# VH-VL binders against q9ut70: the designs that were tried, part 2

Target 1, 155 residues: q9ut70
Amino acid sequence: MTIYAFYIYSRKCECVFAHRWKPSDRNSMETLVSQLEQNSIEDDMEKLIFGVVFSLRNMVKKITADQDQFMSYTTSKYKLHFYETPTNLRLIFITNPKIDSLTHVLQQIYTTLYVEFVVKHPLYTHVPPSAEEGGINCEIFRITLDRFVRTLSCF

## First folded at step 14 (VH-VL)

Design r04
Fold by OpenDDE, look of step 15:
Structure r04 (fold): chain C 155 residues (1-155), chain A 122 residues (1-122), chain B 107 residues (1-107)
Amino acid sequence: as target 1 above (155 residues)
Amino acid sequence: QVQLVQSGAEVKKPGASVKVSCKAFGYTFTGYYLHWVRQAPGQGLEWVGWIDPYSGDTNYAQKFQGRVTMTRDTSISTAYMELSRLRSDDTAVYYCAREGYSRGYDNYFDSWGQGTMVTVSS
Amino acid sequence: DIQMTQSPSSVSASVGDRVTIACRASQSISKYLNWYQQRPGKAPQLLIYKASSLQSGVPSRFSGSGSGTDFTLTINSLQPEDFATYYCQQSKSYPLTFGGGTKLEIK
């Protein structure tokens, strides 16, 4: 498994959806996300992720006079993939650093899964007991997303 | 309504194997991880492992590595736990439990089977 | 492995009482702590997940608090059906581990 987490941020910069996949080496390895959580920054993790993306996005736009767009950034431990929708939703993958850009995959997730199950079919929404207020509460979206991601060649 | 229904009580000899079933109702079986937890008589709870019913992937506690096998039949929404080379200290009630969902990597159990008593005695 | 220690192992209380149960982890588990209730002869039931999130359908008299290594389950006004054994469980890392349990008995 090379994909660790997926996030959706609203135009108001709030994390409205988050999914973390279990690590491939479940007994001896922790994903980057899990490691970050161990450092007592769990509550701030989503904010930190957004802060980094926000800063990089703005930097790229400023340097290139809005002629370029932020797609990803890579460290020795992970890669952050970014896609911003026309509605200013921000979709983010966190993956193994060796994974090529997944911007097109994020776009596909938006156009085929998010639009289908969250936008066009609001009746698919489910309020699970563990749902956070203001978040995306759609079980079908979650399950379909999980299955879709698992079919990716890089997963 | 989410419901997990397990197979009946088992009595086994040391060295034998036991296979417990857990049938799921009221939700998408392949959409949730399923865990197994056991409880010896008068004792606490002990995590055995989990299975992803969708992929069939498993994760066992090291204590049970080599002795436990978790499987599933998606056509009938049923999970199985087989424990081999049984010992007297394997005597316990075995529970299947659905992993709840919050952020996808949660490892809490929001629904439980009724439990299956497995007795290992000579 | 992360060791979970509950205290007390048993507690006697009366209907209407406020009861607190403590759970301590051998290392920081952030907020990855869940609470279960187990009535005699029954399977455990989820009360609280992620330290303080109340499971749907669970009475509001149950609450969880804590972070890091120290956690607390609180029952504000005991009801007859609350006399049971309670377990904490860490979900931070594998293997998942449970506390030894706290038996809540009627005084």
Scores: ipSAE 0.741, ipTM 0.893, lowest interface PAE 0.8, mean pLDDT 90
Fold by ESMFold2, fold request of step 25:
Structure r04 (fold): chain C 155 residues (1-155), chain A 122 residues (1-122), chain B 107 residues (1-107)
Amino acid sequence: as target 1 above (155 residues)
Amino acid sequence: QVQLVQSGAEVKKPGASVKVSCKAFGYTFTGYYLHWVRQAPGQGLEWVGWIDPYSGDTNYAQKFQGRVTMTRDTSISTAYMELSRLRSDDTAVYYCAREGYSRGYDNYFDSWGQGTMVTVSS
Amino acid sequence: DIQMTQSPSSVSASVGDRVTIACRASQSISKYLNWYQQRPGKAPQLLIYKASSLQSGVPSRFSGSGSGTDFTLTINSLQPEDFATYYCQQSKSYPLTFGGGTKLEIK
């Protein structure tokens, strides 16, 4: 397994959607699975993701549209892939560090899945519900996103 | 309404195999992981493993590796757990349980089947 | 494997009392801890997930707290239907493991 997690952060720097892919006996790297679970991957990833989201929010004053300053960040353990929508939603993949950029996949998720199942939802607002309100709580989006990501050749 | 309905009680001899079924109602079967958990009479709960009904992928507790097989039939929304080379200490109620979803949190069981008693005795 | 230790093994209390049940993990599990209620002869039912989040449909007299290795389930104003065994379960790593259970007996 090469894609570990997907997140959406709002312009308020809140995690409003998250999905993590499980390791299995047949379709997993057992050593990596042990490292992820034992290293509390959520804590490390949350700090990194918050730093990225916060930095981009505060850079709005001095960086214009189409700035290509930061599209991914790689450590020895993980690679973070980043895409920000025009409405300041931040879509993020966490993957194996050796994966090529998935920014185009993040764009596709937004334009195809998010628009179809979240934007077109009758209760849609341009500002997603806060983390306290449950965030983007759309079952069909979650299931469809999971199935889409599993079709990727790098999954 | 989410419901998991399991097959009836089984009595087996040591060395035999048993296959327990779990039929899902009221939700998208392939959208949620299913776990199996057992409980020996008068004792606590023990996790056996999970199956992803979409892909068929599984993850088993090491204690059961080599003796348990989890499968499913998506056309009838049914999961199965087969335990082979049964011993007396496999006597337990076997539960299927659906994993819940809450924004990045997993491995918790928000719906349970009624349980299937498997008795292994000479 | 992460061992989960519950205490006490059994507790007797009266209707209206407040009861506290403890669960300790052998290593840090952050907030990855769930609580279940099992009435005699019935399947377990989820009460609390992620240490403190109350499952939908569960009475507000149930609450959970803790992080790291030490966790607590609190039941305020006990009712007759709360006679059951309570289990904690860690969600951090495989194999998923349960505490040994706490049997709550209503006097």
Scores: ipSAE 0.602, ipTM 0.820, lowest interface PAE 1.9, mean pLDDT 84
Fold by ESMFold2, look of step 14:
Structure r04 (fold): chain C 155 residues (1-155), chain A 122 residues (1-122), chain B 107 residues (1-107)
Amino acid sequence: as target 1 above (155 residues)
Amino acid sequence: QVQLVQSGAEVKKPGASVKVSCKAFGYTFTGYYLHWVRQAPGQGLEWVGWIDPYSGDTNYAQKFQGRVTMTRDTSISTAYMELSRLRSDDTAVYYCAREGYSRGYDNYFDSWGQGTMVTVSS
Amino acid sequence: DIQMTQSPSSVSASVGDRVTIACRASQSISKYLNWYQQRPGKAPQLLIYKASSLQSGVPSRFSGSGSGTDFTLTINSLQPEDFATYYCQQSKSYPLTFGGGTKLEIK
């Protein structure tokens, strides 16, 4: 198992969607998720990911003008892949640290799945529901996302 | 409207096998993990394992490894749990339960079957 | 394995009372704790997930709190249908484990 989790953060920097994949090796993914949560001042994984993404975005803007180079962040335990849409929606993978960037996959998820099942939903607004309002709660998007990710060669 | 309907009660002798079915209604069967949980008479709840109905992948509690097999037939939205080499202490109600979803939170059971009593006696 | 201990094992109370049930994990489980209600002869039903989130359709008199190792389920203003057995269950690691149960009886 190489892809551990997927997140969407809103323009307001709130986590509005999250999906985790169960490990093929029943011990390894559980350990990674537990370690990340235990090492956070804020115990929730969503808050941990927000802190990392916010820090990375600010650091890169101070170092370089090429924002494409800031599409991933790698530690010894995981790799964070980041894609921001023109409407400031932030799509994130958490993966094994040794795989290539999946930014192109994140972009494809937005243009193909998010647009099809969330944007074209009859009750769509241009701003996803806040985390307090339950975020993105679309079963077909979740199931289709899960199935799509499972087709990736690196999954 | 989510509903899980299980097969009827079974009476077995030690050493036999039992296969319990769980038919899903009112949701996309392959979109949710299914768990099996058992409860001996007058006792608490014990997790047996899960199956991913989409891929067929399984994860069993170590206690049952080698004796339990979980399968499914996606064409009829039905999951199965087979327990072999039955012992008297396998006497329990066996439940199937659907794993819920809430923004990445997993391993909780938002819908349960009615239970299947399996009695193992000489 | 993570051991889950519930206290008390049983409690007697009257309709209208407030009851608190405790659940302790043998190691930190963060907020990965769920609560179930089981009425006699019935399957369990989800009440609370992720320590404090109320399942859809569950009355607001039920609430959950806690993080780490110590968790509580509180039932405000008991109703006749609340007399049942309550189980906590940890969601953090396999094997998933349940507390021993707390039987809530009428006085």
Scores: ipSAE 0.648, ipTM 0.835, lowest interface PAE 1.5, mean pLDDT 84
Fold by OpenDDE, fold request of step 25:
Structure r04 (fold): chain C 155 residues (1-155), chain A 122 residues (1-122), chain B 107 residues (1-107)
Amino acid sequence: as target 1 above (155 residues)
Amino acid sequence: QVQLVQSGAEVKKPGASVKVSCKAFGYTFTGYYLHWVRQAPGQGLEWVGWIDPYSGDTNYAQKFQGRVTMTRDTSISTAYMELSRLRSDDTAVYYCAREGYSRGYDNYFDSWGQGTMVTVSS
Amino acid sequence: DIQMTQSPSSVSASVGDRVTIACRASQSISKYLNWYQQRPGKAPQLLIYKASSLQSGVPSRFSGSGSGTDFTLTINSLQPEDFATYYCQQSKSYPLTFGGGTKLEIK
């Protein structure tokens, strides 16, 4: 497996959804987290990811006069794939560095899975639940996301 | 409500095999990993392995590699654990347990079967 | 493998008491620590996950704390039904491992 984790951040910069895949990817992710946590942010992968995304997003906005958005950030250990929706949700994949950009896949996840199972849910209030409220706790979304990701050729 | 119902107690001879079943109720069976944990009489808990009911993928503790086989029948939401080449130290209560789902956190057990006592004796 | 050590192995207390149980990991497991309660003749039940998150339906008198290698389960104002064996479990890496258990007995 080359896809390690998936995250959704709200417009308020809260992680409202997170999923990690087993078995080998989890171990790889754990190793990565362990290495990153040496900088006093123990067990807060969500915050670390947000920090990176926030910084990169701001840099791109400052450098490019036209509306621009970074698609991916690659290190020797991982690749971060990024997509921001029109509603300012941030979708993120963490993968093996060798994986090509999955921004289009993230967009597809938003339009076909998130919109379908979360936004169109009868109880949806047009605001994703806060992290304090438990975030996005939609079983159908989670299960469908998992199945979808497993069909990817890079998985 | 989530419920895991296991098969009844077993008595086996050394060298034999035992197959324990675990039927799931009240949730999407293929949506959650299922673990097996055993407990020898008067002892602590020992993790045996997990199965993904969706794919059938498994991960066994090294101690049981080559002797344990975890399977599932999705049509009846039932998981199975078979342990072969039984020995006296395999005598234990065997539990199936559902892995809970929390944002970015896994490998904790939020629901347990009632347990199945397996006795291995000559 | 990550070894989990609980202390004490047994403790006697009275109804209404405050009790603390310690769990130590042989290496850092961050917050990947869970607590279970097992009553005699019953299956274990989840109390705390991710070191400090209270499982739904569990009384608020139960709380978990700690990170890294040292963790604590606290029971405030013991109730009669709390006399049981408690186990910690690390979820950091495979194989998953449990502590040896702490038996809480009535004084």
Scores: ipSAE 0.836, ipTM 0.926, lowest interface PAE 0.6, mean pLDDT 91

Design r04
Fold by OpenDDE, look of step 14:
Structure r04 (fold): chain C 155 residues (1-155), chain A 122 residues (1-122), chain B 107 residues (1-107)
Amino acid sequence: as target 1 above (155 residues)
Amino acid sequence: QVQLVQSGAEVKKPGASVKVSCKAFGYTFTGYYLHWVRQAPGQGLEWVGWIDPYSGDTNYAQKFQGRVTMTRDTSISTAYMELSRLRSDDTAVYYCAREGYSRGYDNYFDSWGQGTMVTVSS
Amino acid sequence: DIQMTQSPSSVSASVGDRVTIACRASQSISKYLNWYQQRPGKAPQLLIYKASSLQSGVPSRFSGSGSGTDFTLTINSLQPEDFATYYCQQSKSYPLTFGGGTKLEIK
């Protein structure tokens, strides 16, 4: 498994959905996200992730005069993939650093899963997230997302 | 309502195998990890392992590696735990438990089966 | 493995009392700590997850606190049905491990 976590942030910079996959080496390995959470609360971790993305995105816009788009950044330990929707929703993957950009996959998740199961879902009510729970409480979205991600060749 | 229903009590000889079943009701069976936890008489709780009912992937505690096999039949929303080479210290109530969901990597158990007593005696 | 230590192993209290149960992890587990209640002859039931989140349907007299290595379960104004054994469980790393339990008995 090379995909570690998935996050959705609202236009208000709130993490409204988070999903962490169990590591492939289930007996001895932890995901990077899990390791990073060792000494922090989950809310702080989510805020940190957003902070990094926010800063990098702004930097790119400033340097290239809005002619470039922030797609991903890579460290020796992980890659952060980014997609922002026209409605300023931010989707983020955390993966193994060797994984190619998943911006197109994030876009697909938005258009085919989020829009379908969250936006158009007649029973869905958006609730602002708490520090410990996501604002999107849609089981169908979660399950479908998980299955979709697992079909990816890089998973 | 979420409900896990386990098979009945078992009595086995040392060296034998036992297979316990856990049938899930009231939720999407393949949408939640399922764990097994055992409790020896008068003792605490011991984690055995988990299975992903969707993929069939498993994770066993090292203590049980090579002796435990977790499987599932999605057509009947049933999970199985088989423990082989039984010993007297395997005598315990075995529980299946659904993993609750908060952020996907939570490993807490929000629903439990009623338990299956497995007695290993000569 | 992460060892979980509960204290006390047993406690006697009366209806209406306030009771606190401690759980300590051998290493930091952040907020990945859950509490369960087990009544005699029954399966465990989830009370608290992620250190302080109250499980749906659980009375508000139950609360959890703590982070890192030290955690506490508090029961305010004990009710007759609260006399049971309580377990903490870390969910930080595999293997998942439980505390030894705390038996709450009626005085």
Scores: ipSAE 0.755, ipTM 0.896, lowest interface PAE 0.7, mean pLDDT 90
Fold by OpenDDE, fold request of step 25:
Structure r04 (fold): chain C 155 residues (1-155), chain A 122 residues (1-122), chain B 107 residues (1-107)
Amino acid sequence: as target 1 above (155 residues)
Amino acid sequence: QVQLVQSGAEVKKPGASVKVSCKAFGYTFTGYYLHWVRQAPGQGLEWVGWIDPYSGDTNYAQKFQGRVTMTRDTSISTAYMELSRLRSDDTAVYYCAREGYSRGYDNYFDSWGQGTMVTVSS
Amino acid sequence: DIQMTQSPSSVSASVGDRVTIACRASQSISKYLNWYQQRPGKAPQLLIYKASSLQSGVPSRFSGSGSGTDFTLTINSLQPEDFATYYCQQSKSYPLTFGGGTKLEIK
């Protein structure tokens, strides 16, 4: 397994959705999330992730203005993939460092899954734009997302 | 309401096989990992393994490797645990249990079946 | 394998008492510790997950604390239905393992 976690942050910088995949081998191949959780609570992790993304995004804007986009950054332990929607919704993947950029996959998740199950079907979640500002507790979205991600060649 | 309903008690001889069923109600069957845990009479709890009902992937405790097979039928939301080459020390109540979900799967069990007593005696 | 040790193995208490059950892991399991209650002749029921998160529907008199290797389950005011056996379970690594259990009996 090379994809560790998925996050959605609202335009207000709140984590409205998070999914951590089960590590394939918890004995030897712990995910970044598992490692970080040793010394932090889940809420702190989500805040930390956003802080990093926020900083990098701002840095890119400052240096290149609107001519460049933050897509990903890589460490020796993980890669963070980023996509921001026109409505300033932020989608994030945390993966193995060797995984190529998944920005296009994040965009696809937004256009096909988020729009379908969260925006168009408010019965499953909140009515937009509140759905983007409140927590997403939609089993159908979660399950469909999980299935979609598992079909990826890099998974 | 989430419910796991297991098959009835079994009596087997040593060397035989037993197959226990667990039918899920009140939730999306393929959306949650399902675990099996057993408890010998008057003893503690022992983890047997888990199955992903969606993919059919399994993870068994080493102790049961080669003897246990977990399967599922998604059309009827039912999971199965088969244990072969039964021994007297396999006598136990076998539970199916749904893995809870909290922004991910963390190997805790939020719903349990009623248990199936399996007795192995000569 | 990660060994889970509970203490005490049994404890006697009265209704209204505060009871604490300890669980120790042979190695650090971070917050991956869960607590279950099992009444006689019944299946276990989840009380606490991830060391301190209260399962929905569980009374607030139950609480969990700890991190690393040492964990505690606390029942602040015992009720008659609380007399049961309690198990801790680590979810850090495979195989998943349980403590030996603590039987809470009426004094």
Scores: ipSAE 0.818, ipTM 0.917, lowest interface PAE 0.7, mean pLDDT 91
Fold by ESMFold2, fold request of step 25:
Structure r04 (fold): chain C 155 residues (1-155), chain A 122 residues (1-122), chain B 107 residues (1-107)
Amino acid sequence: as target 1 above (155 residues)
Amino acid sequence: QVQLVQSGAEVKKPGASVKVSCKAFGYTFTGYYLHWVRQAPGQGLEWVGWIDPYSGDTNYAQKFQGRVTMTRDTSISTAYMELSRLRSDDTAVYYCAREGYSRGYDNYFDSWGQGTMVTVSS
Amino acid sequence: DIQMTQSPSSVSASVGDRVTIACRASQSISKYLNWYQQRPGKAPQLLIYKASSLQSGVPSRFSGSGSGTDFTLTINSLQPEDFATYYCQQSKSYPLTFGGGTKLEIK
């Protein structure tokens, strides 16, 4: 398995969407949640978000605000792919450390799937809905996102 | 409303095979993993395995590897479990169950079929 | 395999009582534990997932707690429909495993 998880974090740094892929190794005794826990990804998410935001502020210093921002960071255990919109919506992949950056894919997810199914959602009064309101709970968004990611050559 | 409807009870002799069906209603069949769980009379629950109806990928408990086959037909939203070389201790109610979704949490069963009794007697 | 042990195996109680059912895992499963209710002759029904999250449509008199190896299902103010068998199930590793069940009977 090369793509482990996808997350959306709000401007408030709240997780409003999470999708994780089951391990591809059929003989593995590990469930999805056990796999992510073994790689320490669940415990590291807050630190990862703060580190990425801090790095972006240092990097884009003296540049005009309200621009899309892209970053990828690699550790020995995983690679974080980060895309932030001008409105501070944060889209994240967690993957095998060996693959190329997927930040262009995160932008594609935002401009096509997120806009079509979340921004245009007839029942959401705020976009994204807060974590307390249940976050992004649109079935079509989740299923379409999952199917799209499975078509990627690195999946 | 989510509903899983299973095929009727079966009586089989040792050495035979049985194929149980599970038809899904009220949700996108290919959007959720489907599990099979069995319960011998007077006993607890035992996990058999899962199928991803989208890809057809499966994962079986080691105890059933080599004897169980899970398949599906996406055109009629139906999953199947076939168990071969039946023994008397395979007598059980067999349930299909849909895996729930809660922000990436997996392997919990938020909807169940009514169950199919399979009786193996010599 | 992760062994799941439930206690007690059976409990007698009256309508209105508070009942607590325990589930112990043979190794840490963090919070990856689910609870099901099964009435006689019926399929199991999800009550609680991820140790403490209440499934949609389940009455608030049901609650779950615990982490690691020790977990508890609590039922406040028992109703007639609550007399059933309760199972815990771990989601940490394959094969997925269930506890032996706790039968809740009317006294």
Scores: ipSAE 0.595, ipTM 0.838, lowest interface PAE 1.9, mean pLDDT 86
Fold by ESMFold2, fold request of step 25:
Formats: sequence, structure tokens, C-alpha cells
Structure r04 (fold): chain C 155 residues (1-155), chain A 122 residues (1-122), chain B 107 residues (1-107)
Amino acid sequence: as target 1 above (155 residues)
Amino acid sequence: QVQLVQSGAEVKKPGASVKVSCKAFGYTFTGYYLHWVRQAPGQGLEWVGWIDPYSGDTNYAQKFQGRVTMTRDTSISTAYMELSRLRSDDTAVYYCAREGYSRGYDNYFDSWGQGTMVTVSS
Amino acid sequence: DIQMTQSPSSVSASVGDRVTIACRASQSISKYLNWYQQRPGKAPQLLIYKASSLQSGVPSRFSGSGSGTDFTLTINSLQPEDFATYYCQQSKSYPLTFGGGTKLEIK
């Protein structure tokens, strides 16, 4: 298993969507969950990702490094791929550390799937819905996102 | 109106195989994982494994590895669990259960079939 | 494997009582704990997921709490339909495992 999770954070740094992929026979949810909990926090994954996203924002603002560096964050256990839209929506992949940057995939998810199913959602009064309102609860977005990610060669 | 409807009760001899079906209604069958959970008479619940109806991928509890096979037919929204080389301690009610979804939280069962009694007796 | 221990195994109570059922994991499972109700002869039904989130359609008299290794299910003001067996289930690691159950009976 190479792609572990996908997240969307709002402008207010709230998790409004999350999807996790289950490990194959040799890999298990225990492996992924244990890795994240070994980071010395026992908060749910939403809090873990918020802290990493916030830290990456601060690092990018202070550094004039190449674009590739500030669009990803790698540990021995995982790699975070980050894309922020002009409206401060944040799309994130969590993968194993050896995967090439998926920023272009995140951009594609935003311009095609998010726009089609979330922005154009007839029942959302604002976009994205707040975390307290249940966030992005569109089943077709989740299923379409899942199927799209499974077509990636690195999956 | 999520509903899971299972096949009828089975009586088998030790060494035989059984195949239990689970037909899904009221939701996108390939959009949710299905799990199998069993319960021996008067006992608690035991997880058998899951199937991803979209890909056909499975994950079995080690206890059942080599004896259980989970499959599905997406054209009729039906999942199957086959257990081979049956023995008396496989006597149980076998449930299929749909995995729920809540903002990335998984491995919880928000809808259950009615159960299929499998009795293995010499 | 993560072992789940429920206590008590059985409890007798009256309509209107408050009942607390405990579930302990053999190692930390964070908040990855779910609760089910099973009436005699019926399939289990989800009550609580992720330690404290109430499933849609479940009465508000049910609540869950805990994190790490120790979790509780609380039923306020028992109703006749609440007399059933309750199971906890961890969702952190495969194999997914259940507690042994707590049978709630009429006193």
C-alpha cells in the first residue's frame, strides 16, 4: 500500500473531508495507525494533520527554497503532499516516503472532482460545509475520489 | 434504507464447505466495504474479514486464512463468504455487515444482515 | 491481537436506572472504539462509533466516553427496549476484535 489517506482542510484549518485506503494482505491498518501514534501524540488523525499543515505553512513562508520542497513533507514513516488553492482550501495526500510528489494529482482532484461535486453541489449553502455541519458529505464525491486514486500508477 | 439480506440456514458435516450470500439494497454496493462477523451460540462476536466489492480485494483474520474465501458479484450486488474444511466449532451465526464512513473513520459496522445459521455436526 | 475486556458480564437493572458498561483494551486504541446493541435473536446494531459519536437514529440516552485503553457506555434512564447484550469493538488494528459482551437484564 503506497497511498494511505487523503484530506481536505478548510480556510479555518478544519478537516472537512477525509478518506483512508485499507492496506493489502501484507500491510495492515495496524501498521499505519501505529506509525502515526508513534509520533508521540494520541490525538485523532485530524489533529495530527493540522499540526503538520500548520508547520509546513510556517516553514514555506520563511524559506525561499524550490517549489518541490515546500509542496511536500517527508518523515521516515510517511510523506505529506500538499496543495493549497487560491481560496485557502488545502488538499493533502499521506503516502509512504518513497512516492514522487502528487501535487499535480491534488490539483486535478480540485479542478475536476471538487469543483464538479462539491462546488456545484445543489444543497450546500456554502462551500465547503463546516466541520460542525459534517463537512463534505457527498457520497458521489467520496466514491469518485476513491476510484480515481486507485487508477494512479503509484497506488 | 440500507438493507443486507442473507441466504438461509445451513446444516453441514465436518469437512464440508458452506457458502453464505449477502445481497445489498438501498446503497451503492461497490462504494462500501463489506465485513463478515460470526457468533457461536451463546457467545460473543468474532471478525472473519472484509471484502472490497469494487476491486475484489480481501483481508482475512489469520485464524481463517486458507479456509475462507470472500467473493462478490457486482451485477447482482451480492457478496459471498465460503468457509471450507468445516469443524464443529465453526457452528455459528454468520453476519455480513457494511462498513460505515464518517470523515475517514472506518472499520465500524453501520448496517448488518439478519444472519445465517451454519450448524456443523457429526 | 488487541484483546477487549468488558465488565460486568451481566447487570440487572430497572426501567429508569442509569447503567454504565466498561470496556478495556489490552493496548492503546486511541478513540477507535465502537459500541453495538444486540437484542435476543437479532443482529447487532451500531450505537456509538469513534468512542463518543452517536449513530443516527440512536436515542440520546446513550453516550460513550473514553480514550486509550478505558471506555464506557452509559445508558441514562433505561427503557424496556434497552434490555439486550452490548458489545464493544476496536477498530484500530486487524483482526478487528469485540469485547465478550454485557447482558443487561430486568431486575
Scores: ipSAE 0.685, ipTM 0.842, lowest interface PAE 1.4, mean pLDDT 85

